# VH-VL binders against q9vpl3, part 26

Target 1, 224 residues: q9vpl3
Amino acid sequence: RGKINIQRPKAPHYERARVVAVTQPKYPELPKAKSCFKTRAERTQQQQENPYNEIIAREVRNWLDHSRLVAFFHLSSITADDIFRVRVQLHKQNLHLKSYGSKIIEQAVKNTRYEAIVPLFHSNHCIVFSPDPEKTAALLRIVRRVPQMVLLGGIVEETMLSRNQLVAYAQMPGLHAVQAQLVQTLSQAPGHLIQQLQAHQNSFVQVLDVHAKNQMNEETPKST

## First folded at step 1 (VH-VL)

Design c38 (framework fv_fezakinumab)
Fold by ESMFold2-Fast, scan of step 1:
Structure c38 (fold): chain C 224 residues (1-224), chain A 121 residues (1-121), chain B 111 residues (1-111)
Amino acid sequence: as target 1 above (224 residues)
Amino acid sequence: QVQLVQSGAEVKKPGASVKVSCKASGYTFTSYYMHWVRQAPGQGLEWVGWINPYSGGTFYAQKFRGRVTMTRDTSISTAYMELSRLRSDDTAVYYCARSDLEYGDYWFDPWGRGTLVTVSS
Amino acid sequence: QAVLTQPPSVSGAPGQRVTISCTGSSSNIGAGYDVHWYQQLPGTAPKLLIYGNTNRPSGVPDRFSGSKSGTSASLAITGLQAEDEADYYCQSYDYSLSGSVFGGGTQLTVL
């Protein structure tokens, strides 16, 4: 007999992850909604004793692969209720707050093109993922009211950005201006993380043509 | 009751662009990703990319980056895939297919019936 | 060619059992990603046959079953029937390619 035609959640959205965590008997005391609260001891124990370490590492790779916006934060002590409120606000904007131990992140990205992010996770941290880079402004607006979260940097449309660059990106008026700047940054800072994040190569080709035309027009105007 | 209805066959010249549509019904359009998969005549399946109809966010396979654009119109529950700078080896049946709105580990159900795109040389 | 390796063809007589293999690598099936299977009858769109390694959608006969071990997966079809004659594709996800990947397809011939 056939079963119900539904998808299995492997990298669930925030609300589903929380429902799964609440109903999941294997880790009743370790819900995904509390990922950013884990102490160093809890993270170390989670990494060493968790029989699903490879599933968690795979989840991290999935988030990195499918996110055009990845923001890295240092995380100071915060209450369960406070971080839950932040997660709800972020989720409404299709922004997904996750926390993983440094060992799990290293395991997830070792010998892959994501390997360059490992040093960012040396201290207490959390990550926000989104498939939508236009949500960077919404992300920073929400996080400005959460002093426990300090922006370290991020990855936007295949481009690694420092804290200041990410803040500047958030302040840009519209996607077209942003894409032009990202094209410049892509050419200046090649890396394996850039290779993996090619979601908007089609748009980038169009932007490159416009950018090239703009540079030609500025220095050597077209003959026609 | 869940259906994906695709636009009709297209014939294009090399260098032209083609825009294929996929109209969804029988479910909440914004609660699922829409994927595009192509199949050249007599060949296997090749994943092109996905769009999140809720956010408009997209993710494309490396081979198609720079040539494919995916969009949607939530008012009519329709997803679009536009492929530019067409080559003869782009001749294929292009399918839309639904997946859950989660990252990674996608499976596709249902599938549209496909749109044949022929690029003449 | 295709990222996942399938035999190009398999054949069996009515009532027999056949298995179709799907071999991946450390960046896809070996990384723990699930394997899904699709049946494509001539002139039709693919139809989901197995999802998440072992699960059957509603309407798929229990003659079809999936399994996964290490870097490989298998689709087993028992009690072969003439209507099973089709192309079968495996599908997973590859993190190094950042996308869904398919096998090259296996044509099942019922003799």
Scores: ipSAE 0.006, ipTM 0.428, lowest interface PAE 15.9, mean pLDDT 75

Design c39 (framework fv_fezakinumab)
Fold by ESMFold2-Fast, scan of step 1:
Structure c39 (fold): chain C 224 residues (1-224), chain A 121 residues (1-121), chain B 111 residues (1-111)
Amino acid sequence: as target 1 above (224 residues)
Amino acid sequence: QVQLVQSGAEVKKPGASVKVSCKASGYTFTSYYMHWVRQAPGQGLEWVGWINPYSGGTFYAQKFRGRVTMTRDTSISTAYMELSRLRSDDTAVYYCATDYESSGFLYFDYWGRGTLVTVSS
Amino acid sequence: QAVLTQPPSVSGAPGQRVTISCTGSSSNIGAGYDVHWYQQLPGTAPKLLIYGNTNRPSGVPDRFSGSKSGTSASLAITGLQAEDEADYYCQSYDYSLSGSVFGGGTQLTVL
């Protein structure tokens, strides 16, 4: 599709935005941009760009705070109809495709632990959010039909993962404790990974045994 | 039953263009992506690109961008692939294929019988 | 210049087991993308043989099986028969190329 200029939207973009808005999930805790905009517009004459950007940045922070799965994509040229179909497929799996300007993303993540993601958004990009990390496999299946969306990485259970780590996560069991522990293992430095994989194999069997008996007694063995 | 019927063999000179057709039947044409894959004589398979027959949206492999154009005609359930500025190394059998049963897994479940395109001086 | 690496040929006697390898890299099979396999009889279009690493379409004999480990996948054919003489291709997705990628193909000969 053509590039979207937020400052100069065209009628076709308006029609598509309306349809997308209708199909998008309602998130209960999402801040009301309209209320904040009216308050600021009444004080500053309504044409000001800064209040609008702050409101949308707050929306992005709300998505980040309340999503247990966040995936970052580079987005190549794609038609409005094709991106709409992708949004509909993702929505059925409780996956929410959002597109924001680079400056809005930067404003949203500044002074947070996620500030390191800013370089990922120098080019065209989009983000998929979900409260359900079990949907990672469904996300990757849907995106394989969309070559215009190139996976860059993501955040699962507040842990930043590379694309390879996110793909590996998709293949793990659905048990929360096991998945959280494995995410920690995948996030470790390569120099220590071999030692910790040996410890993890022993811990993996032990955690499965202990999980059946008492959840409070789970701990990983340390290196000898 | 799903059937893909392709156009007949073509012989072209270097620099010319060729347009191959693929007529679909046995399923809802606009519901599934149509892919194009080629195979040079004695060589392996090479993916060219896909078209979404509903929207007309396309995506092409980087090697073919600027030379390939994919289109469709929904009234006759037919997809087209046009390759321009032909070179001798474009000599290949060109297949159309669907992802009808793939449900987003990006594999090719039904194939046409192929169209031989020969580029020679 | 295939993206995925397969041996150019493999051979076996009737009733034997043969294995065809498919080696990728970190941007395709190593990234966790599924591997699919196609059988191409002489003069025909390819036919889907295995999808999603291990699954068989209806009509494919259980003598054919697939597996995947790390950056590689394998197609195993047990109880080899003369009708199995064909070219075999693996296929996956590559995120750096943003497209489907194929192996160079393996010609199976039943001696």
Scores: ipSAE 0.007, ipTM 0.440, lowest interface PAE 13.7, mean pLDDT 75

Design c3b (framework fv_fezakinumab)
Fold by ESMFold2-Fast, scan of step 1:
Structure c3b (fold): chain C 224 residues (1-224), chain A 121 residues (1-121), chain B 111 residues (1-111)
Amino acid sequence: as target 1 above (224 residues)
Amino acid sequence: QVQLVQSGAEVKKPGASVKVSCKASGYTFTSYYMHWVRQAPGQGLEWVGWINPYSGGTFYAQKFRGRVTMTRDTSISTAYMELSRLRSDDTAVYYCAREDAFYGSEAFDIWGRGTLVTVSS
Amino acid sequence: QAVLTQPPSVSGAPGQRVTISCTGSSSNIGAGYDVHWYQQLPGTAPKLLIYGNTNRPSGVPDRFSGSKSGTSASLAITGLQAEDEADYYCQSYDYSLSGSVFGGGTQLTVL
């Protein structure tokens, strides 16, 4: 019945008490010599993470350069099982679902023709890549089953398209229509694309709030 | 033999709730999305929502959000649709229908025979 | 109630060809989503007649055919028979509504 049981609901582990005793200075200085080895190991590990991040950034650039279809989505909370099922369905249509951190995206596209996409990735996101632009309609059909994924826009044949332009592209029946769309899109400044995508994001915030409320109602515990 | 067997007709008063069941047989219940579609007497078809029997995930048409709940019991291959705060204009035949989620198609290849829900005072 | 537009009724004589139209918008059929067709005999559940714009399920006669162009789809019935007298519904997906959408239905009368 020590005072520690009354004043502190969680007593410190013996290891923590020992650390406090060791770090309490008999003199003003702390014994930093013993901690230096751990600090060096930690710093070495942090430096190793930088090369790995560079490799991931290069992978992202490779996907962007070698994919003829890229679609950007806002991603709400989704279970690992559900995202796995979506990934499998997409893969069967040669659509590859990827998720990368915002800093990695920025690092990958900095000083490239794709730099304009960076603002899309300041919130939770995912990207779908494909070498086949004809799969845009299939992509949109699959994503209808995933209310957590909201289309923001994309890139087709290295040309940036707004959400509405990408949807219109999905309905085009042939090469002449595709060529006409590409000419129209190529005449658009990157700033105009960002403005359109930001406008869509504002609309999607409202839609996502409705979806989140609906999903919360649907996620109500079914049993006690 | 693939079939969907629905619960029997129900008569409810305004403000009550109704829960319709749909028992699947002849296929792997968790491999196909289940949709609910209603039809008021003499009127057309109206989509209510879907449930993924594998995950329990659901999505409802905006008109029914806050009033409809879809659930399933995988141990007996049965899907349920519960509609609350019933109004007279909810009087309809309620159908369950199977979709192949693998292709992301909205093709409803197998339908239940329907459950008539009558809402009257 | 109906998001897709169908004529409320069509009629034909036995052996003739009839066509039922289904008109959507840029958010559904115009966005490239498939169109499915259902046949509903009086007092019965709908039956899948055409899926994926042009495909027939097993047991559906080849005189039923579907097509899609732009924002519209059509169901064609050749060699019309008395047994074809029913209600026909088109259906697609609408991304703005994030759900399935149906046509208002077309009642086919065989003269």
Scores: ipSAE 0.000, ipTM 0.433, lowest interface PAE 14.4, mean pLDDT 76

Design c4 (framework fv_fezakinumab)
Fold by ESMFold2-Fast, scan of step 1:
Structure c4 (fold): chain C 224 residues (1-224), chain A 121 residues (1-121), chain B 111 residues (1-111)
Amino acid sequence: as target 1 above (224 residues)
Amino acid sequence: QVQLVQSGAEVKKPGASVKVSCKASGYTFTEYYMHWVRQAPGQGLEWVGWINPNSGETFYAQKFRGRVTMTRDTSISTAYMELSRLRSDDTAVYYCARSEYWGTLSPFDYWGRGTLVTVSS
Amino acid sequence: QAVLTQPPSVSGAPGQRVTISCTGSSSNIGSGYDVHWYQQLPGTAPKLLIYANSNRPSGVPDRFSGSKSGTSASLAITGLQAEDEADYYCQSYDSDLSGWVFGGGTQLTVL
């Protein structure tokens, strides 16, 4: 049995929520009683914010809060039919493929330890969410056959992991204690992870640059 | 090359105001926060606040609220910090420094050379 | 009034290893906020030396390394050189103050 909301992740444990709240930087909002001290520019900026973006940002935060597995991908040109087929395969494994604009991602993760992911979304991207971290292996098997989706990294049990660390996690046996030890070990240097995520993105950009130059050279033959 | 060029030294009387400038070049001014940090002679670093040059949004350390105002002019890629009701203990070198938009994971990666503000009576 | 505690001075001979400690509390380093380190040569602006606990920017020698454990962080300098004489500052974020905080600074002398 259990709850019918199996398509939505379970809320995180209270202790985990408290730890996250304590570790996150807090930029206090100006209370209503002190709104007269806001600059005109601040009021204008808040009024000009798209309300739809805030609604979607809350959706992203909900997915992050209730997903024990989050994976980030660069998405190359892919047909609507092909991405739909991938989405169906993922859904069968309780893996939910979503895409959001960079500004929405930034709003969702601002003032959280996950702010470092924002640069990953400056190019075409997608995100896979799941309440079940044991599905990491199933995720990687499915996307291995989708060359348009390039794994950049992810979050497992609220810990940011590089592509190589996520691949290593997927290869571990399904014992929670063993997996928790791996996640703890892999999370020892957050700065190293951020550097690795940026390096992977830069490497991909270099590959695209080489491909573009080769394609241009072949399409524009040099006359002798 | 990223450069932050600050205005020249200032000498002020107690009770006066001072406005320090920081001109950015070598990057997109609106894509990074600008922080202000001060250092009294022979003392350590003290964070004053930040401005988001894109939105004009500011946040100030509690100690300076009511006395500091941060602004920017995007047409000339320049940030400003104005400190009012100056006291002798405001004598310090004031630095501008750049960070990425994303919180505590972002260090202050480039610094201006500093502006000495002397408050004397 | 520095929020993070550093020793006021450390010294070592050329080629030796020194460590500079940075002690925080539950509202900053103990809450998991990253620690950054800055080097300030006399008469100059601070320069980023280590970011996000243990990462080096381009141009910083691998003799400099950082670590973090519990409520404290450490900067290690191996193979000391005369050019390393400077003030070193740690930095983190404090949730109680809702702002950036620095250590009091450590003056390194190479004897």
Scores: ipSAE 0.006, ipTM 0.425, lowest interface PAE 15.3, mean pLDDT 76

Design c40 (framework fv_fezakinumab)
Fold by ESMFold2-Fast, scan of step 1:
Structure c40 (fold): chain C 224 residues (1-224), chain A 123 residues (1-123), chain B 111 residues (1-111)
Amino acid sequence: as target 1 above (224 residues)
Amino acid sequence: QVQLVQSGAEVKKPGASVKVSCKASGYTFTSYYMHWVRQAPGQGLEWVGWINPYSGGTFYAQKFRGRVTMTRDTSISTAYMELSRLRSDDTAVYYCAREHYDDFGSGSYFDYWGRGTLVTVSS
Amino acid sequence: QAVLTQPPSVSGAPGQRVTISCTGSSSNIGAGYDVHWYQQLPGTAPKLLIYGNTNRPSGVPDRFSGSKSGTSASLAITGLQAEDEADYYCQSYDYSLSGSVFGGGTQLTVL
């Protein structure tokens, strides 16, 4: 009775509009791109820093600043309908799925303590934000059914955590005191943590992504 | 009335492939994931994988990756599971089961099951 | 090999109460994943008996109940009847295996 499953039947258009409206950031609307012809000078200028990218980078920084939970995922090929269903389920738990270009993420974290995450985003990726770190368990539960989203690691209470450390955090009984102590304990080895996140990107993520892509290649009529 | 009707028993030689079908009726086929679960004689239930009939997306248990392929045909509301390079220990009853996913915390469970297809792999 | 541990058999008299345990580990039930229960009568497919630790689907008598605590779950059957003779399986999810996992099954004998 009114419950929405990940395999929700016949999702009406208003459900998409509702989720999009609620999940959209409350920043100024970006002006529509009205360029139809580009001169050599305009093409050269596009290779420089784009002012619109700076606006989106500020949006990313605002999400990072106001989120006590940030989770990073590698994203393999997934249909718009499937990712939309994931967004709906995440939003119900105050989890906000966002996707930004790698250059924009680089601009957002440049000259910040989070600059080390840039290598995670050189391929397809997405990020989940939440102001509520207790939602880590709900996040992992929802993502369990989305093999195209491979957890790389995250940030909890401004502390970078590897995939295994995020899973351990999620196992806590939801007690803030216990979870805060775990984060404090896990944060005692920052160098090892960054190395673990990079290793997940290059080895573990590739292995899991290849398996997921092989399964999808057998089934989906559309490629890439 | 939800029904899952599976294909008949199969006898195969080691190294062969088998393709089991599961025809759904009584509900919107594309609205529910379909899982496959097997049960060897005298043993318990073992999860094989799932297919999303809407998108055709699949996910398989690690033990079966590279040997199992799940497909569907939405025009006849039928799901298929093909298992290749059969071994004697693949002898089992193979069930299709409809998944009910409750995003309010109860998780994924199997609310309707097919009657099963016995696959015998013999010398 | 079953990931979740169930007793291989349990016995009870008509009208009695029996419980069937399902023990997991930190990677499944202990990680907070829900437990579901299935009843399999001889020669038939499994049937959903309990979902989400405690919930009964329509048509399942209220004498069947489920509970979960820590790394374990239990199925309780009160007022045992001969028709309850069946195999019972628990099911959850294991994040280290990235898949659904079942118990080894428990054969219930009445009398």
Scores: ipSAE 0.007, ipTM 0.477, lowest interface PAE 10.0, mean pLDDT 77

Design c41 (framework fv_fezakinumab)
Fold by ESMFold2-Fast, scan of step 1:
Structure c41 (fold): chain C 224 residues (1-224), chain A 122 residues (1-122), chain B 111 residues (1-111)
Amino acid sequence: as target 1 above (224 residues)
Amino acid sequence: QVQLVQSGAEVKKPGASVKVSCKASGYTFTSYYMHWVRQAPGQGLEWVGWINPYSGGTFYAQKFRGRVTMTRDTSISTAYMELSRLRSDDTAVYYCARDAYSEGILDYFDYWGRGTLVTVSS
Amino acid sequence: QAVLTQPPSVSGAPGQRVTISCTGSSSNIGAGYDVHWYQQLPGTAPKLLIYGNTNRPSGVPDRFSGSKSGTSASLAITGLQAEDEADYYCQSYDYSLSGSVFGGGTQLTVL
């Protein structure tokens, strides 16, 4: 850290290059943390580049098809450092935190059983995927103290579950047969559960809109 | 060895603010969340909130939201808890306590400070 | 009011076994969250005694053990000694409060 001011803008001689190579850290570069959110410019670019959107939508569909656990979150403002630490903890448990634009989600789930979830993603959001439903307990333990991430509900073994039902699922001792029975017992009509999840999303949007209107002294960037 | 050294006892009047410090040593300060727990005289333990010393991110128990502020100074490995608009029922020993899990939260506390008595009386 | 329910006191004779109960609800222990136990000697800070329902930190005698079933947990102390006279607190997490919750504490008297 103290060597920053010593660097000069000249290409090093081959001897210097060899010394640098020998003294470079031996640790492999850590996988780049994927943000739970994207900049406005990145989201707009994704919507306009339809071929790219199709590729990412296929990735989303693949995650949905191969994940036995999917959890949906509303995401309030969170620092890059805080989300990075959450993501690292999740990754250690084979839990994969992803964020996608609403157009990409719509494209991924159109004409599928999951089409009704599209309205959940009109505000800031993220999704956690895992092929291992036994990781639901680990997921809830990691996220329980991240107040910026509000659990809306999820899908376990292709069954839509509310927040409380996911907590009940996590309570089970880890026997696959017992957990499968619990999922069957906790199943709700898809329309009713989606209505509940959407109502929570709409409540947060409503609260944010009212708060924004009451904070008139803060000028938001003009829409374009 | 892990040590959490807290500031000395304070006596405040109702309506005042108090700021308690907790200086950590013997471990990497930014790798462990710091919790605050209080105990009124002759009463049980009550959780106040946590701070992530790496990011400065905080989360407070509902009862204390709007009155408590947690901060830290990484250059001196010190965490702070400030409680405002003090009432007589805020009289308590305030503990800092380290979360047992490095770089995350498991919600149990492996090391505790000795506590800071805050007395609120007129 | 404490969120988790403990008996206010328990007593036993030296060498005997005592059990301290901790009763929660569907939003904490009943939701599957772990229970932890702390020992507080008079005039001192609490000390971690049991974590993750059943685990002992280094330095805690095997006379102390924890268990959990349904919405309740228990701390068992065997071979009671005078030095065990203290307040004992259970702790868990409550998802409806989004925070750590404690029991009211149990004063152990060694008769």
Scores: ipSAE 0.008, ipTM 0.456, lowest interface PAE 11.9, mean pLDDT 76

Design c42 (framework fv_fezakinumab)
Fold by ESMFold2-Fast, scan of step 1:
Structure c42 (fold): chain C 224 residues (1-224), chain A 121 residues (1-121), chain B 111 residues (1-111)
Amino acid sequence: as target 1 above (224 residues)
Amino acid sequence: QVQLVQSGAEVKKPGASVKVSCKASGYTFTEYYMHWVRQAPGQGLEWVGWINPNSGETFYAQKFRGRVTMTRDTSISTAYMELSRLRSDDTAVYYCARDLYSGSYFGFDYWGRGTLVTVSS
Amino acid sequence: QAVLTQPPSVSGAPGQRVTISCTGSSSNIGSGYDVHWYQQLPGTAPKLLIYANSNRPSGVPDRFSGSKSGTSASLAITGLQAEDEADYYCQSYDSDLSGWVFGGGTQLTVL
């Protein structure tokens, strides 16, 4: 067995940090309004957001209509500099990394064959678009260096594919006829893909939970 | 078709070095990680390490650090594994194997036929 | 030693079902990493039999299936045939080692 460290982190340090956080200046709240009157600013804010959302939703529909490759990712915390480097690498391969709010995605795919995919976007996400499905292998090669991006699945030639099916598709770059046949062979019956993608997202959440518990167990001295 | 062709069997004395080659064909060499796995006679599989053929970056299992070096030559689509300071217990078949990426999504889909390295006096 | 634990041998009669277990820990299978299975016939290189817990490569009979639960995975072989006699290895990724790990292997004997 290894050396057991029974010394705890110094309590004063952690207590001071917590005190500073919870005792940040609080400005007194205004007396409760006696009217349900919404302010002009609140109404204006809501109105301004609505037109912008529809414009961006149209952009998303355009990307979906123009792209023969669409890949969906869960996105963990990542710095602006890191995501910019990834975007540059992807752009060189004609791969376009985009991030949109879940409400915008819902508006974009409403009344389309992809409407059922909306639940995947209720957590932090990003999407990669390309007009060239042969770039799937290049996409996976680039994102393997980005642990913050976890592949959930995608769409190739208008066919929805799970994570594993998209990975399998990437195994055969440059063979157009074989790739088209593979996409058809890998496709699932309608209704199964959403369950597969939701199950994968749930397993990813479970992996994060297990990983956090594993790290906690390693920090705690073991008796074994 | 995807093929990984390895160099022929080698017999070495303790303390020597051996360099095994793995020539890839049928796919884009730089798009897939190359792993090295060994198997002592009658024993199980043991992972040695990987090389990223695109960047030249390597990662080795703790047991082999300081004794193994992995390289590649992209002009001939060939990966190399050199193991130095050989001991009798390094006697094994050494395999190269392809992996789409280190994200654990696919496993090792194509394997070379193996190179027997015998270490004896 | 092998990081993943497999029984050293299993046996069955033709037509029967056998199951090979693969037990890991919180740093590998327990962390949600996928399990892959390899079949090694005598004198040959390993062949990918199951990838990503339960998927079969082209050419692998549906008599072979995989499953994963908690810190363990299982390979099931139904309708056992003489040609299934081989060594079977499980594989996963280990976050503590930052590398790939294998089970110790299971020799399947068909009576």
Scores: ipSAE 0.005, ipTM 0.425, lowest interface PAE 15.1, mean pLDDT 75
Fold by OpenDDE, second read of step 2:
Structure c42 (fold): chain C 224 residues (1-224), chain A 121 residues (1-121), chain B 111 residues (1-111)
Amino acid sequence: as target 1 above (224 residues)
Amino acid sequence: QVQLVQSGAEVKKPGASVKVSCKASGYTFTEYYMHWVRQAPGQGLEWVGWINPNSGETFYAQKFRGRVTMTRDTSISTAYMELSRLRSDDTAVYYCARDLYSGSYFGFDYWGRGTLVTVSS
Amino acid sequence: QAVLTQPPSVSGAPGQRVTISCTGSSSNIGSGYDVHWYQQLPGTAPKLLIYANSNRPSGVPDRFSGSKSGTSASLAITGLQAEDEADYYCQSYDSDLSGWVFGGGTQLTVL
């Protein structure tokens, strides 16, 4: 089995490289102070240009800001009826399926920490939002049955994840379960240590006793 | 079943105001934008404006700015359109229409039956 | 004048295919805004026929189809029926007007 050269990882497959490139966390450039000084007139003028889109863009931002789980999907030849069915299933799990135009998404995430998601919206797409990151497994289970929905990546707890990372995350035991396991392990550790220490002491005493007995037997003169 | 029930026909004089109501049922009123569209006799459809029933936010077509006021009463799931300074060319059937938009697609999926407003001297 | 341009009338025989065009500009259809289609039977309110370019609401027959390309959209009706006689309107959003816009409407006559 050829030693995985950890120092020069093979370049990821093109598709993987693309996802990694898109999912690289872009640290928000500190809002340039200019955004605070947009004159009421500039705000009004911008609002006057497409107030409907602005409202929708605001909605998108709100969803992004309040969601602990965000998943991005490509839609491939899916019918409205199929989308509706999936939406109903997701909604039962407090998962919210939304679809927005690329321009709206661009406007919504412009100059925000989410700007990196823009390249994901080149075709037909949908977004699933949830306030509960533990629903990741449920989400994946539902969409697995929908071949027209292709997972592209997501955001969990403010961290951008690739498709594979999302899948891995869904398979992980919940934080509480892991913590409980850790506590159990830690609680058992002192008992094991004590047992091991006692075992060593007992072994040592046994060895000493054997040595003592042997010495006593050697000192008993054969009374001829 | 989604239903939009509008108020009855109105006859008004020039310069007067008219208030048309649209009562929604069969869905959550605050979750969908409500549009108003008018149609003059024998003419096409003309968009008047929209209201967000949840926030009360409105946006009007430029042509109607200053004359139209859209409001809602969430307690009775009713939207209102008031048009002031009526003119003869305001004679039309006025429709309320629900936007199917709920974070997915757009389109006016449910319409009221319309309210005829006649402006005559 | 309607922002979106439609032919004033189209006609076809029962069973035929008819197409209604909707031509917009760079500020509406050309900007990537979706096109919706409405059917209005005589004396009735408009009914949503196609939403988001090509989607059919529940209850709309599959003989109705929509498409969009560039600054234009098209509604196709196959297997034309007498009941299809109505006015048809396209709709989109216009960024310059900051509002919804309709076509002038097309009267479809079934011969």
Scores: ipSAE 0.028, ipTM 0.577, lowest interface PAE 4.0, mean pLDDT 85

